# Designs tried in a protein design chat: VHH binders against Rho GTPase-activating protein gacQ (gacQ). Part 13

Target 1, 189 residues: Rho GTPase-activating protein gacQ (gacQ), of Dictyostelium discoideum (Social amoeba) (q54sl6r67to255)
Amino acid sequence: GSLPFLFEEELPTILVQTIDYLQLFGLQTPGIFRENGSLASIQSYRSLYDNDKPVNFPPHEAHVVASLLKAYLRELKVPLCTFEHYDMFIACESIADEKVKVELLKKVIAHLPPFNRKVMKYIFSFLQKVVENSNVNKMTPDALSIVFLPTILRPQANTDLEILQFTVEDSKSTKTLMSSILLNYDEIF
Below, E stands for the ipSAE of ESMFold2; O stands for the ipSAE of OpenDDE; V2 stands for 0.75 times the mean of E and O plus 0.25 times the DockQ between their complexes.

## First folded at step 5 (VHH; framework vhh_8ghr_2)

Design c3 (from h05 with G36S P101Y D102E F104T; at its last look DockQ between E and O 0.49; V2 from the best seeds 0.00; counts 0 for: pae E 6.8 > 2, grease 26.4 > 24.2)
Fold by ESMFold2, look of step 5:
Structure c3 (fold): chain B 189 residues (1-189), chain A 126 residues (1-126)
Amino acid sequence: as target 1 above (189 residues)
Amino acid sequence: EVQLVESGGGLVQPGGSLRLSCAASGFNIEDSYAISWVRRAPGKGEELVARIYPYSGSTSYADSVKGRFTISADISKNTAYLQMNSLRVEDTAVYYCARGYEYTYEDSWGYTFDYWGQGTLVTVSS
């Protein structure tokens, strides 16, 4: 099987459906994006999408839907932030001055392929709503950086173990990157 | 700096009980991180024994300890606990407290731990 690719001109159905669901049913869910949903349920929904079958999420599936969204992003053959821009994103984390870091992040994101930037803008707009509800869902910008950044930023690697190891190691070195984007959304996008 | 300090290990007879403590400093355990107990028995790899998300009270346990061990957290003391009842010889191990989270990737789950304690030895023997 082939990993999905980002499509021109329209947002992918799975992206829109999962985010619509989570805006309605997931914003108040403790540990959303941090805790896993049932793996069997996630795989079942993935199979439905892969076979172009109708998908309808019941109201009590927030962890499953959040896990499905992360799985979709993780499994893109080219990650949302792209392989080509990986080193530039990593370099932004090395900048101690937050204002300078944000200015560089804006430039790096502006150079992404236009459709990737559009998808990223859409996802981060939604993640701001998750942060706005952090008093209940407990997902601060830093918490989201740890669990969500690996789904969109990774180096090119040859094995699943190698991918997981690089992602974990780079997450330790890039743990504030998504926080900087989320907290400075309007300036960056 | 983030630190995790285990205590409460020791020698106990089969059928006995121990309570392990994991005192956290440098972060609030109510943050979104999981606190886990991981053990390494002689000649064995690491086994995730129990995990708690203190902010929600959500817990999980290895099948080998379900019904015998209870993980808990006291947010006011910034401390997690592992109550170990009905101890067996096979529970003999060094027990580590670790901070981390789990993730999904394709059809599998993984665990990431960013900070570990020093370990505390539990010996179950007559």
Scores: ipSAE 0.040, ipTM 0.471, lowest interface PAE 6.8, mean pLDDT 83
Fold by OpenDDE, look of step 5:
Structure c3 (fold): chain B 189 residues (1-189), chain A 126 residues (1-126)
Amino acid sequence: as target 1 above (189 residues)
Amino acid sequence: EVQLVESGGGLVQPGGSLRLSCAASGFNIEDSYAISWVRRAPGKGEELVARIYPYSGSTSYADSVKGRFTISADISKNTAYLQMNSLRVEDTAVYYCARGYEYTYEDSWGYTFDYWGQGTLVTVSS
């Protein structure tokens, strides 16, 4: 009996559409993911997605769309890199040997829920393209560690204040993770 | 280790000028969200004075200092600056340099800081 094709859970529409847009209009945008877009615009698009309405991004809103993507990821009830695995990711940061670090990262990521791993793979594939265009957009792996990684990796918090505090701690503790994952993408995923 | 070190504070008369420096180490300011100057006056809360996106050079200022203060960044020196002109007595405060983090949360923009300098005292007194 043919193993039922595990219905590949479809990627969220907002994720696919924002990344598709950014691949076209964001890769060569200076300061992409660093500068905030219009809050009103972001809220408008969020409302559309929340109501399952069609969304069309104009070509001049790279910062808005980038901000929308970050907001979506950050506001997930459980981060892409789950709370359960947070400590393991942080432990990876402390490893001096890059080879050992990458091996551990591979293991940690492999233990993520399958859907989360799929989404992560999808996002990081896009982020590789962002880095490839760093000569123009100035988004190095180090920059992405600062401005993007906190959206997908954070500790469990009970209050907004704790979230802010953890953001500070994450910034201190995750300096090289983005680089290690991006530079070893094929090995990890 | 990430570190921010302020300098340039001191005593100045009203109408005078000072230039504060914020030397960053352990990271490239160009890679950060923003560098900001935050001040704390005696008996008052923290006030965001100025913010710069180091890469783009985009700046923002509190209304209280617009037209008088200028924030800038030298990427080659990994240093941010605050030029303060036409200083007033009410500008007296400890001025901190901080690395900024901007985010959206619950349909609003948030702004926080993950690293602070030790601060430098600016006293405006006749």
Scores: ipSAE 0.303, ipTM 0.679, lowest interface PAE 2.1, mean pLDDT 90
ESMFold2 (binder alone), look of step 5: mean pLDDT 81; pTM 0.808

## First folded at step 7 (VHH; framework vhh_8ghr_2)

Design e1 (from c1 with Y103T T104F; at its last look DockQ between E and O 0.27; V2 from the best seeds 0.00; counts 0 for: pae E 6.6 > 2, grease 25.8 > 24.2)
Fold by ESMFold2, look of step 7:
Structure e1 (fold): chain B 189 residues (1-189), chain A 126 residues (1-126)
Amino acid sequence: as target 1 above (189 residues)
Amino acid sequence: EVQLVESGGGLVQPGGSLRLSCAASGFNIEDSYAISWVRRAPGKGEELVARIYPYSGSTSYADSVKGRFTISADISKNTAYLQMNSLRVEDTAVYYCARGYDTFYEDSWGYTFDYWGQGTLVTVSS
């Protein structure tokens, strides 16, 4: 079906509700954002959100809720980081000087549409809490780059298989990109 | 440098058993990655046989091997295993160990892999 666009001035309900849940029930979950939740559950919750029905997550579904958040971000018609800035984000990984890399990342993020930047700030603030618990949940900044970054950064492509192929190839070259953003959150945002 | 080294393949009669090993180096299998066994038979594409997340013990299996194969991990040896029982001629394939993670898109795999071993041949023949 048709995927949503990110044009509203208020944070989407699904984004707020999934992150609120994960802050309470997901920070200590091993493999959060890496292990899929039940596909049937994810599709059920997606249907509720699509039909503007109330959604209430039980306390033991952290993998489902994390999967739902990732699915929402991946399904945006234009990814959170936008198609226009894709090559700039990918190029930042090749910069050896961390201070130069962070300065350029700050500039690229500042040129995102203001609402996209607001959403990124919100998501990355939460992801810092995930990293702070990595001794238990096993999700370091590098692990998050592998599994989460493809949901917000993708090239223009003609098919879902092309997107997956590009994501796998680029994940090998961008595995630390999110760690630079997360470790320098206050300077960047 | 991440490496995955398979061993334990060989020739076995139908109904026999083999145990494959996947020794990992360059990362801890307790990390957030899945360890998977993928097989490639002559004239066939790749089939995901089994996978494990060692940090949680979560496992999954292809229907074709369910009840016959068991995937496991020994964190202290940084090694995953595939115990293959009741082997059949159709289990003949090169078996690869792969590291990866779950994905959320509908594709032919449902999973993605970033590192692969060299493969070990399993031949089931009378």
Scores: ipSAE 0.057, ipTM 0.498, lowest interface PAE 6.6, mean pLDDT 83
Fold by OpenDDE, look of step 7:
Structure e1 (fold): chain B 189 residues (1-189), chain A 126 residues (1-126)
Amino acid sequence: as target 1 above (189 residues)
Amino acid sequence: EVQLVESGGGLVQPGGSLRLSCAASGFNIEDSYAISWVRRAPGKGEELVARIYPYSGSTSYADSVKGRFTISADISKNTAYLQMNSLRVEDTAVYYCARGYDTFYEDSWGYTFDYWGQGTLVTVSS
C-alpha cells in the first residue's frame, strides 16, 4: 500500500514574506518588535494577504512589517505554543537548572502539533539573528521574552483583553524562556 | 519573579512635591516596552498618569498632570520614578507602577499591563 504522502503543510505566505523582509531590513533596526507600525499600513497589508494579492514591502517599513508579523501571530485562534501547553512552558521558566530546563523545553516543544513546531522552529531561527544584532536593535533574549513571546505563548482566556495579558495569578514570568530556547536552538529543535 | 514595588507616597500639602519610586525586579526595565504610573482615586476608575518607553525615553502624560509630573527611569537602578510637583487635592490616589505594552489585536492597537505593583498612597490635603 502506497504510504500516504504526508502533505507537509507549507508555511503561511505572510510568515515567510515578513520574516524574509525582516532578515534583510529589520535586523539592524533599533526597537524592532517594540515600535509599532502604522495601523493603516498593517491593515492594508492584511487586506492584501486576506485577498491573496501580491505584497511588496518597501525597504523603510521594518516596524510595519514587524508589527504585521506580531499581529498575525497574536491573532491566531490558538497561539503557536497552544493553550494546552501553556502551563508546561511556564513551568519550564521556574526551573533553575538550565540543563533540566532545556530538556523539559525540548520535550514540551516536541509535543506541539507538528505544524506548530515547524513554524516555531522557523521563527526562532530568525529570532536568533535578531538577537545576534542586539547591539544595534536592542532586542536581547530578555527583551524578546517581554515583547515578542506573548504573541505566541498565552493562556486560555475568555476575553480579548485577558488574552493580551499574562495572568498574574501565579506570579509566573517568562523572562528566561526566550533565552533558553534561542541559546539551545539546535538541541531543542 | 517579576515584581514592581512602589514607594515614596505619603501626606503632602497642596502645592507640595513628592517623588515616587518603582523598583523593578525579575526583569530589566530597559528590556520592557513601557513603564507606567496609574492612579486610582477613591470612588474613581483607573487613570493612566504617565508612561515612559525606556528604550527611547519617550514620555506621555495625562492632561491632568502635564507640566506638573515627570516620569523617568534609571536603567542602572532598574527603577522608574514619578516626580510630582504642584500637587493638588485631586491628585489624591493610590499610585501604581505597571509594566505595560502596546499590542495589536482584532485590527486595532491596544495598551495593556501585565504586571502591577501594590501601589503607594498619595494624600494631598491642607
Scores: ipSAE 0.377, ipTM 0.724, lowest interface PAE 1.5, mean pLDDT 90
ESMFold2 (binder alone), look of step 7: mean pLDDT 82; pTM 0.809

Design e2 (from c1 with T104F Y105S E106G; at its last look DockQ between E and O 0.36; V2 from the best seeds 0.00; counts 0 for: pae E 7.2 > 2)
Fold by OpenDDE, look of step 7:
Structure e2 (fold): chain B 189 residues (1-189), chain A 126 residues (1-126)
Amino acid sequence: as target 1 above (189 residues)
Amino acid sequence: EVQLVESGGGLVQPGGSLRLSCAASGFNIEDSYAISWVRRAPGKGEELVARIYPYSGSTSYADSVKGRFTISADISKNTAYLQMNSLRVEDTAVYYCARGYDYFSGDSWGYTFDYWGQGTLVTVSS
């Protein structure tokens, strides 16, 4: 039989807190998601989250927090867009007709695990705000395709290095995906 | 399709100057992490010569070329440049432009390249 009720998973604290912070202090930061944060700071915050300790970001650490968010997403055992759906996302990139592309993206995203889709929706809502401030932060949709998308969309690999290598090799064709998703956010999600 | 195309290489005497160009297509250089010049001398490994973050204009140089080489980028032309002055025989190499990629491995920052040009030969000889 079917379960009598559906359970909802909460968004990870690190995700909520980093995005909340970046909405306040990161949107107007040039090079957000490009510039490296302090390794020590990132590791420190990571340790706090790993140990379920309270985390408070000071106002001047946008790059650290952005790096922390990227690191978190990248380090997921299964990427947000999952290994299973990787090929479908890549296939979407190859579609020339934008309407067709968006329809397919909508379908692919709809087929993600519910929690993944929820997280993706949450993240991309924030990324829209990032793009709205691209005149200052220089993070256009294309830039996000280059510097952010690989954190959530990558092929299956055994090591971080392999992931990076495969991402470099296979994700070369993901230039327009971020733009397509962001510009059609309401339709897709 | 992402492409990087180098030009400007050639034969030059020691003390001479060359200006290399890296024309990018398929993406805007401003959208990338970095554009870099990497050289490979005969019998030697790759050396990162210079790097620029187009979004900020921030630059870095290998110690071997600091003060002699200048990397720049023209966003409007989607082109990166390497001005090479006071060239030395040891600067002889194939020079590649590449799109840089920064990543966090959990315990350290890494840097790699996802796209390369075909390279342009620079020969410094008397």
Scores: ipSAE 0.424, ipTM 0.751, lowest interface PAE 1.2, mean pLDDT 91
Fold by ESMFold2, look of step 7:
Structure e2 (fold): chain B 189 residues (1-189), chain A 126 residues (1-126)
Amino acid sequence: as target 1 above (189 residues)
Amino acid sequence: EVQLVESGGGLVQPGGSLRLSCAASGFNIEDSYAISWVRRAPGKGEELVARIYPYSGSTSYADSVKGRFTISADISKNTAYLQMNSLRVEDTAVYYCARGYDYFSGDSWGYTFDYWGQGTLVTVSS
């Protein structure tokens, strides 16, 4: 009596609500996704979502909402890019020919579970709008690669310290990976 | 090549003032990075003193320096500053300028610093 595959196709409420808010109030916010929102506010909203309580974001909380989105993605038990595909994403960074790199990124993303690919497409469509407003918000594709990629791509690790160490070290080795995806969105998705 | 060069350290008496400078090259400080001042006193660990996001002007300070220190940035000179007033003996330290970005661990934000300056010594003594 269950339909796990069908239920997997619905976008999570927190994802839709945070992105809707950021499309209205975040695209012109300087340093969006780079500056931390209040940890207390983030935890308060997380508690509401965890208990299926209604969430209403007041205006002027773009940094909190952006931080909440990143926290949601980072805290998934299996990251959006999955553990299985981690090494394939990391390997794409070292490809010097941009056209070859983009074709391999397209292939890796196409092999993600369909729900994960759907969520990635949704998030990256929004992040393109962030980049389109970079003259005001100062968030270039490279800046987003540094601050956002670690929330969706991490290796499988045994401890929280190992996760932190891999995230910091691998963000240096993948610092332009997300830029390639964002700048070639239409070809990749 | 990204570089941060501190200057303005020296010897001052308690109650005095100094202004530290952090000249950046190889990147624009208006980009989305935070510029931080971190100090290390002899025999003590590192303390994050002040942080600025130059593109927005947002700042934050350690409790130990609030009301006495002011961090600022001049985007046209690609330089951050730390104005230190009402200096105390316990402010004696090597002060480092650092560029940073966030990372997330557990339920907290952290900073990692990808580039550091050489440090400038501030000595506060009679």
Scores: ipSAE 0.025, ipTM 0.465, lowest interface PAE 7.2, mean pLDDT 83
ESMFold2 (binder alone), look of step 7: mean pLDDT 82; pTM 0.812

Design e3 (from c1 with E106G; at its last look DockQ between E and O 0.43; V2 from the best seeds 0.00; counts 0 for: pae E 6.0 > 2, grease 26.6 > 24.2)
Fold by OpenDDE, look of step 7:
Structure e3 (fold): chain B 189 residues (1-189), chain A 126 residues (1-126)
Amino acid sequence: as target 1 above (189 residues)
Amino acid sequence: EVQLVESGGGLVQPGGSLRLSCAASGFNIEDSYAISWVRRAPGKGEELVARIYPYSGSTSYADSVKGRFTISADISKNTAYLQMNSLRVEDTAVYYCARGYDYTYGDSWGYTFDYWGQGTLVTVSS
């Protein structure tokens, strides 16, 4: 019987390039993921990616690139943490016992689609570096829960406006998830 | 539970001063995008009066209040402030403290808020 070719799906180019850039130029940037870059610049880069054109980020556009990354994640038809698993992630937030919470998070993340889990692992590896530089960039896990987590975790929505609204709402309910995942990265992934 | 609670409003004469406070709970203001003061005058829409990025201390003001109002934040007290000097009758409004949220989505760019206080009334009258 022919072994099913495990098509290792490659990480999206935009994801790899933005994160690579931010690792070099974004980690020491105060307010990274908080301050939006120029909309025009973001749209320009978006257009390049949409048309499979080469993209080169200059060294001074950390906020633009961070915003581009957030926008990309937010605009996914299905969020990285999927609609199916949304409730479970939210349930994890309400668990008071950290050990229990982490165990559940581990299970939930393990049940994500393999590609999603791969992407999540990749992103959170980067986010650990962001947090390591929080003394400068001010991006603590709690901050990331507010400004980043909603981009990858949101409930089912029917419109773009609803997606935006849910992003705001999710920031209300997921205060500790980022911290729990980041601090227990090796155990979870 | 995230809460913002305004205080310090009241009646003041033109040229007078007030200091509003916004006590935050349930989150650290330093972790937020921004804290803003938004006012709503009778019969008028909402006006963003002032904004601060607590993580950097960067501030912005509406032209209508620039040079008269000062927004600040005390991270240790998890409180934002609005010092209002040289108050004018047109400054009469309910002043709200709000947790800011900057976003881009598609072709949309905006500044919104996810949490609001109950508001505090500022009346400037002779």
Scores: ipSAE 0.512, ipTM 0.783, lowest interface PAE 1.1, mean pLDDT 90
Fold by ESMFold2, look of step 7:
Structure e3 (fold): chain B 189 residues (1-189), chain A 126 residues (1-126)
Amino acid sequence: as target 1 above (189 residues)
Amino acid sequence: EVQLVESGGGLVQPGGSLRLSCAASGFNIEDSYAISWVRRAPGKGEELVARIYPYSGSTSYADSVKGRFTISADISKNTAYLQMNSLRVEDTAVYYCARGYDYTYGDSWGYTFDYWGQGTLVTVSS
């Protein structure tokens, strides 16, 4: 299916509901965002959201809800970090000096459309809580960079295969970007 | 440097058992996303046989080996194992240990492997 654009002033319902759920039931889940939930369950919930039907998540589906959130973000027609800023984000990874990297990341994020930056702030505030519980859930900032960053940062491509190919290739070169943002959240946002 | 070294392959008769080991170095298997066994039979493509998330103990298996093979990990030895019981001629293959992670994209999900061992040959023959 298709997911709505992130141009609305209010936060999308699916974003709020999945993050609310994960704050309650996902922070202590080993491998959250790393392990896939059931694809059938993910597709069932996507259909409910696409048809504006009520969604109620049971308390033991943290992997499904985490996978649903990632699927929502990855399938936005324009990714959260936008196509326009893709090369700027990639260039930040090449900066060896962490202070300089963080200063540039702050500028790049400040130049995102205001709604995109609001959504990023919301998501990354939650991901900080995931990292705070990493002794139990085993999700360090570096682990999140590998599995989560591709859902919000991708180059413009013509086919789904090209998108997957770019995501795999670029994840090897961008694996510290989320770590830098998460560890410097207050300075950046 | 990440390395995976398989051992324990050999020649066995049908119905026999064999235990493969995958010794990891350059990373802690508890920190890995998944450790998998993948096999290549002569003239065939790759088949994901089994996988484990060592940090949680979660496992999964191909239908072709369910009930016969068991994947496990010993974090203290930084090693994963594949116990293969009730072996059949069609289990003959080179068995590779691989490190990787799950991903989802569109209407699909799958696995990506970033490091592979050199493989160990298992031959099941009368």
Scores: ipSAE 0.107, ipTM 0.529, lowest interface PAE 6.0, mean pLDDT 83
ESMFold2 (binder alone), look of step 7: mean pLDDT 81; pTM 0.812

Design e4 (from c1 with T104L Y111S; at its last look DockQ between E and O 0.47; V2 from the best seeds 0.00; counts 0 for: pae E 7.9 > 2, grease 25.6 > 24.2)
Fold by ESMFold2, look of step 7:
Structure e4 (fold): chain B 189 residues (1-189), chain A 126 residues (1-126)
Amino acid sequence: as target 1 above (189 residues)
Amino acid sequence: EVQLVESGGGLVQPGGSLRLSCAASGFNIEDSYAISWVRRAPGKGEELVARIYPYSGSTSYADSVKGRFTISADISKNTAYLQMNSLRVEDTAVYYCARGYDYLYEDSWGSTFDYWGQGTLVTVSS
């Protein structure tokens, strides 16, 4: 038989609450993850989470909630894909053979810290649903690679300018990684 | 290859009007990208003037142009437009069409553009 693996740490509350909301109210929202939410609203919710206050998202705030999720991921001190695995993720982009690329992606993701892999699996399961609704929400894997992948994959940098420069350069340089992971989700996770 | 080609610039008197066009090729304007107009005045940095998400029709404007400028898109022509009314000398700039997206970092909104047009000069002068 198979033995279950217990997670050693709960998923962050903000991650669960934002994704739950978006699964109910965001999948049919045109431009989800691309269009801006109100900055004032985003900052108000961040303050509530920072002070461990209860958060209740009213209906029709999908852009705010999507922006909040992206902000949470981008502002992690160590990105979800980690600094240590950055070069390996970038190297996968240059592989012409899709089967070989997917095999390497599986290995890189399998070597992430177990909690990071758990979070990544959770997020990409949700992003599959976003792509499945792309006829309505207009968010293809290519669109997500521009706006979402930079929130989880970045090199180590010393200044905000370096972070912005790498984010722009990396999203252009890694445009197939999002598609490869999403289209091969069951193999990878 | 992705291209953006601006047209419609020129010389106009204060109070006049111009319509700028941004013809896109190499991608469908209805895709999830934002199409923006960015201007650069002599001796000044870039200013994001207007933005549209053509698939939803969502728009936004800089405070300096609200009520005077209107951005729009024609999906069938793969083209975005900037209608500029009540022009002022301060509107003199090279106007660029750009494709991109917004992001949030450390309490600041920013914009990232991956393709730019060549620019079209708008001169507002008596």
Scores: ipSAE 0.012, ipTM 0.430, lowest interface PAE 7.9, mean pLDDT 82
Fold by OpenDDE, look of step 7:
Structure e4 (fold): chain B 189 residues (1-189), chain A 126 residues (1-126)
Amino acid sequence: as target 1 above (189 residues)
Amino acid sequence: EVQLVESGGGLVQPGGSLRLSCAASGFNIEDSYAISWVRRAPGKGEELVARIYPYSGSTSYADSVKGRFTISADISKNTAYLQMNSLRVEDTAVYYCARGYDYLYEDSWGSTFDYWGQGTLVTVSS
């Protein structure tokens, strides 16, 4: 019986390049993932990626690259944490016992599509570094819950406007999830 | 539970001063994207008066209040402030503090607020 070729799907280039850049130039940037980058610059890079052209980020564009990464994640047809698992993630937020919460999160994340889980693991590894530098960049887990988590966790919506609305709503309902995942990264992933 | 509670509003004469406070609870303002003061005058729409990025202290003001109003934040008290000097009759409004976000959607930046205070009335009248 032919062993199913586990097509190891490679991480998207935009994801790898933006995160690599941010690891070098973004970790010590105050307001990373908060401060808006130049729209023109973001669109320029988007265009390059869309056309499979080489992209080179200069050292002074941490906010642009961070915004680009957020935009990319947000614009996925299916969020990284998927629509199917949204309710379960939200349910995790409501659990008071941290141990129980972490166990459930572990289960939920384990049930994500393999590629999604891989991407999530990759992203959260980076986010740990972001948090480690929170004394400078001011990006605590709570901050990330507000400004980043909604890019990867959102409910299914019928319209783009609804997606935007849900982003705001999700920020209300996912205050501790980022912290729980980041602080228990090794256990969860 | 996230809450914003405004205080400090009242009646003041033109040229007078008031200091509004926005006490936040349920979250750290330093973790937020922005805290803003938004006012609504009778019969008028909402106007963004001032914004502060607590993580950096960066501020912005509407042209109508620039040079007269100062927004600030005390992270240790988890409170934002709006110092209003040289008040004018046209400054009469209900002032709200709000937690704000900027977001990129498609090809444009947008702003939204997820939490609002109850508002505090500022009346400037002779």
Scores: ipSAE 0.183, ipTM 0.582, lowest interface PAE 2.4, mean pLDDT 89
ESMFold2 (binder alone), look of step 7: mean pLDDT 80; pTM 0.805

